VHH binders against WD repeat-containing protein 55 (WDR55). Designs and how they scored, part 6

Target 1, 353 residues: WD repeat-containing protein 55 (WDR55), of Arabidopsis thaliana (Mouse-ear cress) (o80775)
Amino acid sequence: MEIDLGANAFGIDFHPSTNLVAAGLIDGHLHLYRYDSDSSLVRERKVRAHKESCRAVRFIDDGQRIVTASADCSILATDVETGAQVAHLENAHEDAVNTLINVTETTIASGDDKGCVKIWDTRQRSCSHEFNAHEDYISGMTFASDSMKLVVTSGDGTLSVCNLRTSKVQSQSEFSEDELLSVVIMKNGRKVICGTQNGTLLLYSWGFFKDCSDRFVDLAPNSVDALLKLDEDRLITGCDNGIISLVGILPNRIIQPIGSHDYPIEDLALSHDKKFLGSTAHDSMLKLWNLEEILEGSNVNSGNASGAAEDSDSDNDGMDLDNDPSKSSKGSKRKTKSKANTLNATNNFFADL
Short names: E, the ipSAE of ESMFold2; O, the ipSAE of OpenDDE; V2, 0.75 times the mean of E and O plus 0.25 times the DockQ between their complexes.

## First folded at step 1 (VHH)

Design q05 (framework vhh_7aqx_2; at its last look DockQ between E and O 0.16; V2 from the best seeds 0.00; counts 0 for: pae E 10.5 > 2, grease 24.3 > 24.2, placed apart)
Fold by OpenDDE, look of step 2:
Structure q05 (fold): chain B 353 residues (1-353), chain A 120 residues (1-120)
Amino acid sequence: as target 1 above (353 residues)
Amino acid sequence: QVQLQESGGGLVQAGGSLRLSCTTSGFTFSSYYFSWFRQAPGEEREFVGAISGSGGYTDYADSVKGRFTISRDNAKNTFYLQMNSLKTEDTAVYYCAKGSRYSYYKFDYWGQGTQVTVSS
């Protein structure tokens, strides 16, 4: 399914429980579209949310509200049902806000054009944390809930790790001329994957963020503007050539194409049930891909290639070579009792707060 | 360092055509929006048009719509303003600007400008 939005969208998000998708547009509008497997996308709501570009969109409060971030430096909360403004933080940032993510049920993170990251309590509508580790635009963020750490990418070519418990930047990668554009956490929190301007995926090991542990270059030279985690082993890439791909991580490989736009991909999102992939691009189009069908079709084609091993029954005449039964030697059962030292190192890390 | 440099300005007769160029350096061209502005003597600077670095999006002021076209060449890190059917009212200093990754409404860098004069 596809629909022309009338303007480019910079951010999309799916409702967490219903077939609704939101898009923030370059002209400052917020659109809501209902979709069905058997129907076309239908616009249910159009809201003039901002005076400048709406760059990021996220559903919050179980989908009752949408938070949008804008080039006008503001963050807005809109009621999904009524379209009414619930809250407007007019000066949320000093610079244009580029990205939003959900952190917890009651917290979101935002990043701006000058490298500032803010954490917001959605109930109190206040900033709880601020991080200024970057010297260029925040391009992407992802949250590690178990460790309460925010991973941030920037146009300055660096990745940072912000600890929400300590309110400190714990780590930052070495500066690179290559812009980091997107980020996901994979392999059960063990790997951080970053998309770059030159199309290389950088793989970091968790806890070792100074330099990447591996590079995947098969998407080069096309920039990887969007990364979306499908599962712990597979991610979806959106590139500047308009191609959306399914990519495996460790082993690193392009698995298959999912779809394409005629222009660079802007954003990717998954529906609540992961049946649909939403994509936007510089062509002002919103496309919904039936991800379930696409992935099932690939499994069927891999199964039929195994069948045609014709068993050529080569009658190889088994010559009976009689070779002789030689002897029994009783090698001795030395019972080496290796003592299982039970190192019970219950490192109670949590005690001293 | 980010740099923008305009070229191609000059004197042209009404009804004529002119092509301006803006060459950029110091950043990834395809990742940003770019704009043309103009300023006539004694007037405020006004928006003329914008383009994404990828070329997938363009916008124009109503005053120039249908007459002006913005294009880009990524290999040259250059974007252009083709001006057709020029009018005396189009006389101005033309400036190119770099926008953000997500907007052409805010500009962080400007060129020095190039003079365009349209004679009657």
Scores: ipSAE 0.137, ipTM 0.649, lowest interface PAE 3.1, mean pLDDT 87
Fold by ESMFold2, look of step 2:
Structure q05 (fold): chain B 353 residues (1-353), chain A 120 residues (1-120)
Amino acid sequence: as target 1 above (353 residues)
Amino acid sequence: QVQLQESGGGLVQAGGSLRLSCTTSGFTFSSYYFSWFRQAPGEEREFVGAISGSGGYTDYADSVKGRFTISRDNAKNTFYLQMNSLKTEDTAVYYCAKGSRYSYYKFDYWGQGTQVTVSS
């Protein structure tokens, strides 16, 4: 099912418990759509959230609020039921804010075009952490809840690991010779997967972040602007050729196509029940794909799939020191990619806090 | 080699109209964002408007909304700025700019500019 948004969307997020999906648009609007299994996709609300492009969107507070981030350097919270503005951080960053993710029930992370990452307490509406590990735009972020570490990717060609407990950048990779555009954590926290501008997936072993341990090149040369974890063995890619693919990790392979747009993919998200994949692209379209029908007998409810893990355990316990500086790339900017780790934020990993 | 060339500028009386063209070569035209900017003497370049690769999204500076229209013709590798109800404040050198395939806030290639002069 699909609908013309009237403008390109940069961010998309699904409500954590109901059949709502939110989109942040290039014209600064926030849209809410209601969907059902009978191919109904209807706009429930339109809010003028920002004066400049709305680059990221996330539901917070069990879906009662939506947080948006914008090129106008602000972060806004909107009430889902009323559409009213709840909070407005007009100067949240010094530069355009292009990424948002949920961290805990009460915290979110934001990243800007100059490499600054901030952690916000949503109840106090205050910044609790700031990390300045990068010298180019923040392209993606994902959170490892059991260790309280944020993995950040940047157009400077590096990833960093920001430790929320110590408030310090714990590790930073070497320059990967390409811009990093997207990121997910897989294999029960043992692997970090990054999408790149040239289409290679870089696989890092957790704790060994200086350089990747493996590369998957079968998507090249098409940039991998969006990554979304489906389960511990499979991810979904969105590429600049408009193709959305199901990809297996270790063993590495393209499993099957899922869907397409005729224009570059901007963002991907999964519905709360994993029945639908939402995609946005440079065609002003929001598309919802029925994963149960497309994947035929795939287990999309949890990680109860075949349990034979094929991981490298030789990189175990390699923590504490990986802060190699990277060679700076000149002047690169990329659109926000922030939705790859929605499933990890909804797991019971927060019980360790 | 990427090239952008503006044309259609000139002198016009306030309240009049002009149509600017930006002819492009050296890349796949339909895949990119394009924008018009303008620069009055002694001022910084300012955004006028933008159009997406599909043509499904347009955006305009507040000062030109309702008066200016951006369009594109992918078969001719050309995009346009139709300027109506011109004011003396619209006097500037107008530049077309090519964005990247994925970035709408970075413009890597610019034309040489075409002068628009609006007399009262």
Scores: ipSAE 0.006, ipTM 0.302, lowest interface PAE 10.5, mean pLDDT 80
Fold by ESMFold2-Fast, scan of step 1:
Structure q05 (fold): chain B 353 residues (1-353), chain A 120 residues (1-120)
Amino acid sequence: as target 1 above (353 residues)
Amino acid sequence: QVQLQESGGGLVQAGGSLRLSCTTSGFTFSSYYFSWFRQAPGEEREFVGAISGSGGYTDYADSVKGRFTISRDNAKNTFYLQMNSLKTEDTAVYYCAKGSRYSYYKFDYWGQGTQVTVSS
């Protein structure tokens, strides 16, 4: 299911309990859409939230309010039911605000174009913390609730770990050779995964942030602009080439494609029940993917995956599941030609022919 | 210390070609949109074309579609405007502009401009 927004959306977020999705547009508008079990999208609200682009959107207060961040340097809270503006921080940052995340039930974090990160008390509408670890735009943020630490990525090619209890930057990585565009925490808090401008994912071990412990190379020909955690072992990637993929981490692999746009992906979000994936791109489209149906197809194939894993027992030392070429060099690869054709079709799509 | 510098302008006859370059310094190049604008004598500055950080998205003014191509070389911190089938109406001072990671509609910095003159 899809809908033409009329302008590119930079931010998207799903309501935590009802079938609503919000989109922040390049023209400053905030749109609210209702979706149903028949996969229809209907615009419920259009709010002229900002004079300049609306770059980030988050539902807060159990879905009663939407917070938006803008190139106009402001952060605005809007009532979901009425569309009325309930709080406006006109000078929230000195520069355009790019990112917003929920930290706690009463706290949000925001990041701007010049590397400033601020922490806000949503009930008191006041800034409680400020961090200036970065010299270039803030691209992404994620929160480790167990340790009360915020992980921040920047176009300066570094990530920082900010301690919200002490209001101090606890650690910062070395330059990664690439700009860091997106970030998620997974593996039960043990790994931090960053998307890069060159199509690689960098894997950091928690507590060892100086340099990455592993790299997932050749994932995409260009940048990995959006990352979304599905569970502790799988994430969803949104890339500059418009491709949306389901990816496994440790073992590092592309599991399946989910969907695509013809233009670079801007943002990805999951519905409250993980039934739908929302995506936006430079085509002014909002697309909702029935992830339950797409992943149901993968689950049917789990028997084959289990069989493949059984064929590759632990005594296949030095031969991992990624060494499929050794097995496909057999004459039987002729019978798996349709599988090769599927991969070739995907490669042609990635080449943007 | 942020700088954008155009080059490659000059005099060319109608139907000819020119390649403009914009070299940048003082910031991280690869994540930003870049745009070309032009201004003819007595007119307002008008949009010509834009390119995203990775080069995957491009946009053009209707008057130049099919004739002009915008490209970038992130390793050289430079982006280009290849101008083909030039018309006398393309005569203008051409400016390069730095956008943000998220938009080519708002610009932080501009170059000084380079003159392009197309004679009949």
Scores: ipSAE 0.053, ipTM 0.502, lowest interface PAE 6.1, mean pLDDT 82
ESMFold2 (binder alone), look of step 2: mean pLDDT 80; pTM 0.817

Design q06 (framework vhh_7aqx_2)
Fold by ESMFold2-Fast, scan of step 1:
Structure q06 (fold): chain B 353 residues (1-353), chain A 121 residues (1-121)
Amino acid sequence: as target 1 above (353 residues)
Amino acid sequence: QVQLQESGGGLVQAGGSLRLSCTTSGRTFSSYAFSWFRQAPGEEREFVGAISWSGGYTDYADSVKGRFTISRDNAKNTFYLQMNSLKTEDTAVYYCAATLYKWGYPLSDYWGQGTQVTVSS
């Protein structure tokens, strides 16, 4: 199921217990959608949250609130039930705020365009910690709750590990050639995986952050803008070629494609029950992928059932790599609907190898 | 490894029109956005307009909305800024910028060398 948001969404997040998904849009709006197993995706709320792009969205307080971060330097808390603004930090950062994550039940972390990271107490609405390890924008963050350490990635090509107990940067990686765009922790806290601008996944061993212990290059040269942990051994990648892949780590391999957009992936999120994957891209679309149906293909015990219930005329362009001749007829329909043969060559930018 | 080259600048009278071109060359890793910025003498560089790779998003500074239009020609690896109803205040060096930065503006990874636009009254 999919819906046209009317503008590109930079951030999406799923409610922790109900079938709701929130999207933060480039025009500053916050959208809230209700979805169900019958392929219904309905906008429940539209909030004019920010005057500039809404770059990050997170449900907090057991899903009662949504926190958004913006290029307008503010962080806003919105009530899920009413859509009313409940807290607004107008000058949360001195620069545009790119990233938000949940740290504890009462704390969140935010990162900005100039490399500043702040930790906020959501009850007191105050900044408890500040880290300035990076020289360029903060691209991603993830939290190791057992050690109270925040892992931060930056466009400066480094990863930092921030100790929230001591308020000190405990370690920082060596500079890489390319920007680090995304980060997850997996293998029960033993590995940190970073996605890069050149399409490589860098694998770090916990406690040894100066340089990566391994590299996964099979996604190159397409930047890995989004990473999402599915379980301790598998992650989901979203790349600038629009492909969404299921990837295994140690052993390192591409397991299968999950879906695609025709444009670069912006963000990925999992539903509370891991039944749906949400994706956004530079096509202004929000797509929800039924992981139960898609991942049945990776289970050898159900191989014959996968795809048999689905119409072959459904959106197979998102599932198949290297488009076959049957898809050229669909391309003709798209050109007819667009009414302009000269207005569409959509794979010309940055994708030509 | 992308290079940007502006062209189409020059002298024009107030009320006139100019079309600026930005030609891209080399292999690029991402196409999140192409933008136009300008810098008038003694002032900071300011945002003018932007277009996403998909073309599903365009944005403009309030001072140029309705007068300027950003567009692209994917077959030619070229982006354009169509400037109509030019004012003396539009006099500046115009820069084409490309960003591989996920959120785009106003940060840019690559910049052109600039092209002078002079609007006389």
Scores: ipSAE 0.016, ipTM 0.348, lowest interface PAE 6.1, mean pLDDT 80

Design q07 (framework vhh_7aqx_2)
Fold by ESMFold2-Fast, scan of step 1:
Structure q07 (fold): chain B 353 residues (1-353), chain A 122 residues (1-122)
Amino acid sequence: as target 1 above (353 residues)
Amino acid sequence: QVQLQESGGGLVQAGGSLRLSCTTSGFTFSDYYFSWFRQAPGEEREFVGAISDSGGSTDYADSVKGRFTISRDNAKNTFYLQMNSLKTEDTAVYYCAADEWGYYDLSEYDYWGQGTQVTVSS
């Protein structure tokens, strides 16, 4: 099932216990949609959350509130039932806020365009920790609750590990020669997987963050903008070419395709029961994929081949595509996402709108 | 073109009741928060009551709690203010307002009606 949002969504999150999904849009609005088993996807609420793009969205407080982060440098908490403003940190960061995760029931983490990471106490409405390990935009974050450590990725091509108990940066990787765009923790906390701008996944062993221990090469021709953990051995990738794939880690392999958009993937999220995957792309569409149906018919050992549309062998007669906007990487870099952003197109600009 | 139009104002004696209606057009009614404000002669506009886009939450000024009730009818693109136990201090021009974001900041309301006069005599 799918719905046209009317504007590109940069962030998406599912309610932890009911069939609701939230989307943060480039125009600053926050939309709430109800979905059901009859393939209906209906907007229940539209909230004018921010004056500039809403870049990240997360349900908190057992689904009673939504926290959003914006290019307007603010973080806003909205009541799910009423849409009313609960808390507003107008100058949360000095620069546009790109990413947001919930850490504990009472703390959230946010990252901005200049590499600043802040940890917020939601009850006190105050910044409890600040980390400045990075020199370029923060692209992704994930949390290891057992050790109270935050893993952060940046456009500067490095990953940092921040200790929330001591307020210290415990580790930082060497430069990877690629922007790091996304991050997940897998293998029962033993591996950190990063998506890169060049279509590779970098695998780090926990505690050995100087250099990656392994690389999953040739996964995609361009950036891996979104990563989502399905279980300890499998993750879902969302790429600049619009393809959404199920991928196995150690052994590293593409298991099968999940779905696609005709434009670069913006964000991915799983429903509370993992029955549905939500995706957004540069096509203003929100798509929900029934994972139970898609995965039940799959051959786990073989995976899917390249797909029906792979025509590299069939001749590219009459096209050179040297100036194809989808190959420019302008819109695939998180820090460039705004109302003035240049969208990546797969065929032409009219199709993007 | 967005329009909000109040109706139901008039002259009523203290202790009486009156129901105001606000009919709307030019937008998707179910997407909006609705509020009532009032302005007494020589005073600033003040908040009276609000209802959420879902209808699941309402809020009222302390001076009207227990006497006034706000409600909405999505099928009719109309929302209401039921005013009971009216006092002379309730005399004002009543305005309806709509906003996509919520009802907490008076200055953030996108759309306003032209107002309807309510006069409560002793």
Scores: ipSAE 0.000, ipTM 0.129, lowest interface PAE 19.5, mean pLDDT 81

Design q08 (framework vhh_7aqx_2)
Fold by ESMFold2-Fast, scan of step 1:
Structure q08 (fold): chain B 353 residues (1-353), chain A 123 residues (1-123)
Amino acid sequence: as target 1 above (353 residues)
Amino acid sequence: QVQLQESGGGLVQAGGSLRLSCTTSGFTFSEYAFSWFRQAPGEEREFVGAISWSGGDTDYADSVKGRFTISRDNAKNTFYLQMNSLKTEDTAVYYCAAGYDYFLEYPSAYDYWGQGTQVTVSS
């Protein structure tokens, strides 16, 4: 199932216990959708969250609240039941905020366009830690809960490991020859996998972060902008060519395609029960993929990746916006535009309201 | 209680070889990365080499690359530093260290340390 959001979504997240998915849009709005197994996808709520693009979205507090991060430098908490603003950190960062992840039940991490990473206590609504290991935008983060270490990737081509117990950057990789765009931890915490601008996955051994221990080359012709862990041996990739793939790690292999968009993939998320994969791309579409059916081949839709592509191709709204530079962008990165282009995109947003 | 104990230090002539051992107890050996550091008189502790939890990755200081080899034996809860083509500049107290989640050239990266063993290389 799929729905036209009316604008590109930079972030999506699924509710931890019910069939709800949230999307943060380039126009600053937050949308909440209800889905079911009968292929219905209905917008339940629209919130005027931010003045600039909403770049990251996360459910917190057992799904009672949604936290959003924006190019307007703010972090906003919204009540799921009412849509009311609960907390607004207007100057959360000095620069546009790109990324949010859940750390613990009461903490979140955020990363900005200038390489700053902050850790927030959601109950006290205060910043507990700040890390400045990077000199370019933060592209991705993931958390190792057993060691209380945050793994951070940056457009500066390095990965850092931040120790939340000591408030220190414990290690940082050497320059990888390319921008790092996405990151996940696999193999029971023993491997860190990074997606790169050139379509390669870099594999790091936990404890040896100076350089990668292995490379998965020839995965994609261009950037791997989104990575999502399915289990300890498999991950899902979202690429600039619009293809969504299931990939095995050690042994490194492409297992099967899951689906596609006609435009670069922006974000990927799994439902609470892992039955559905959500994807967004530069086509203003939110697509939900039934993973149980796709991976087992239990119905006629599981083998129809071309049908999914045809559905996105039949999208008249996407065709009407073919001249939108954001939809034709080769890079699915949130900070791929020059300052002039970012300003122009913001101006276009206000013109389209 | 966690313990790391070095052995195999001593006096050796330049061009000779020596093997250091670090025997460990009090933690699950297979889950840890291990390193060797050294400290010469009047100097700070310097990184020598490291081995990952899996044994698949090793790293060395530029001054010892090609001469020293780090290895581990999970069955014996012991790891080693094989030192070949020793130079007078290799004279130092050698320390073994264990860390769970990373290795780095910085001593502050490691959770557990041995007491040190003296290596003296004579010309």
Scores: ipSAE 0.000, ipTM 0.195, lowest interface PAE 14.9, mean pLDDT 81

Design q09 (framework vhh_7aqx_2)
Fold by ESMFold2-Fast, scan of step 1:
Structure q09 (fold): chain B 353 residues (1-353), chain A 122 residues (1-122)
Amino acid sequence: as target 1 above (353 residues)
Amino acid sequence: QVQLQESGGGLVQAGGSLRLSCTTSGRTFSSYAFSWFRQAPGEEREFVGAISSSGSYTDYADSVKGRFTISRDNAKNTFYLQMNSLKTEDTAVYYCATSPKYYRGYTDFDSWGQGTQVTVSS
């Protein structure tokens, strides 16, 4: 099932327990959609959340709130049931905010265009930690809950590991020779996988972050702008050629294609039960892929259930997706004019969360 | 903000060629997509061509397909518009721009160049 959003979506996230998906759009709007197993996809809400691009979206508070981050330097909490704006940090960062993740039930992390990472404590209604390990935009973040460490990737070509207990950067990689665009932890916490601008996946061993221990190059030269963990041995890649692939890690291999857009992939997210994969691309479309059906298909290319994908004639649209001029949304989000003056970060942003 | 500076414009006869260059700010170059636009006297700015951050995806206006080629050189923080088989209708001020996302009619551009005049005489 799919729907035209009317504008490109920079971020999507699924509700943790119900069949809802949120999308943050380049025009600043936040859309909320209800989906069903009968292939219905219906917009329930449209919120004019930001005046500049909405770059990241996350459900928080057990799905009762949606937090969005924007090129306008703000972070906004919106009520899922009403669509009402319940908390707003107009000057959350001094630069455009690119990424946002859940850390704990009471903590979120945000990263901006200049390499600043902030940790927000929803109980204390303030920024609890700030890290400045990077000299270029923050592209991705993931959290290792067992050690309370945040893994951060940057356009500066390095990853950092931030210790939330000590508020210190515990380690930082050497320059990887390319921008790092995405990151996941897998293999039961033993491996960190980064997607790069040139299409390589870099594999780091946990605790040995100076250099990568392995490289997977079969996706090159297509940048890996979206990276999503499916399970401990498999991840999903979204590339600038529009292809969505299921990839195995150790052994490293492309397992099967899942789907495609005719334009670069922007974001990927999994539904709470992992039955659906959501994808957005530079075609203004939100597509939901039934993973249960796709992954159980044998002797066919995933994403084309007709099986014609094994024939080169399945490329009948004739588009060269590898020549998309707009693939690097993460880097292109870098700098916008701030609408807010620099203010004290201590406020009541999370009072209603 | 990324800063952009065009060069390479000038006067050329119909059927001739010109190569425009756009030089950008440092470390953001490899992650950005870039576009060329043009504006003829009395008309609005129109899209000419675009190139993705990897260089693997390019797009062109129908009026220039097959004649113009966009390319980038990440080592020089520069991207180019190679204009071949120029027509009098190609006379315009050419602008380079960086865009967070290129699709159709994108308006969320971080930076625009100053413009460079291209004049094609018969």
Scores: ipSAE 0.013, ipTM 0.397, lowest interface PAE 7.9, mean pLDDT 80

Design q10 (framework vhh_7aqx_2)
Fold by ESMFold2-Fast, scan of step 1:
Structure q10 (fold): chain B 353 residues (1-353), chain A 123 residues (1-123)
Amino acid sequence: as target 1 above (353 residues)
Amino acid sequence: QVQLQESGGGLVQAGGSLRLSCTTSGFTFSRYAFSWFRQAPGEEREFVGAISWGGGSTDYADSVKGRFTISRDNAKNTFYLQMNSLKTEDTAVYYCAAPRYGKYWSTSEYDYWGQGTQVTVSS
């Protein structure tokens, strides 16, 4: 199913527990859509969030709030039920804000057009630290919660690993000879995968960030504009040619096509149950793809046990100063945790307003 | 700070070819989609072609499809319009443009424009 948003959407995100999807638009509006499994897609709410393009959108607080970031340099928190603006950091950055990510129950990270990354204390509603490792726009961020490491990619062709406990850049890659456009962590924290402008995926081993350990070459004829982790072994790629594909990592392979737009893909997101993939492109369309129908039989990988074991054996050789993020050989520790802490953090951020 | 400058315009006979260039400054060039527009005397400015920021997607007005090709060179902060099989109706001032918001394009949301370069197709 699909819907014409009326303007290009730069970011989309799905509600964590109900059938809602949020879209941040070029005109600064935030739209909220309700969908069902029977192909209805209806706009439930429209918020005049920003004066300039809304570039990033994320549900937080178990879906009670939406945080948006804008070319107007602001970060805004909006109540999902009422559409009321509950917090507004008007001059969050000096330049347009591209990316937002939750990092702890009390912190949010944002990245801007000039390479600045800021860490926000949600209880104090203030910037607690900034990182300036990059010389060009921040394209993506992802977080390894167990080690408190933020992984950042930039148009300057490097990635950085920022230690939030020490507030220092722990590592930075050498120039990859290409812009890095997107980033995900896979293989239970052991690999970092970056999409590039040349249509290649770069694979970094955790703790060895100076150069990539492997390359998935000739994946696409042009840039891989969006990357979305489906599970520990599979990614969804969104490319400049409009093609959306499912790809496997280690072994590196194109598994199947998922869908397409006639225009470059802008953003990809998964529904809470992984039944739907949402995509936006430079055509003002939001498309929802039924992954259960498209990927029939992909819910369980019956792959060769010896091959899986071989892949899982490729940890670093102990030269990493900080191998905590992945903890690839975790025995048994946590039962069910972290969501309550995230909800509490966002309540403190928004409830005090 | 943000500047676009066209070059390569001129007089050409019908059936001929011409290549326009647009040099830019003040952008993170690789982050922007770019477009060409044209305006004939007494007419509205019309879309001609666009190239995505990754360079993999192009779009063209129906009147120029198969005759015009848009391309970009990120190392030179320059993009191009190769015009082949020119017709007298292609006579116009040609403008290069960048969208208001970086890598996205639409017919109504351009803030950055060049000064224009005249293309005249005789006969």
Scores: ipSAE 0.045, ipTM 0.443, lowest interface PAE 6.2, mean pLDDT 80

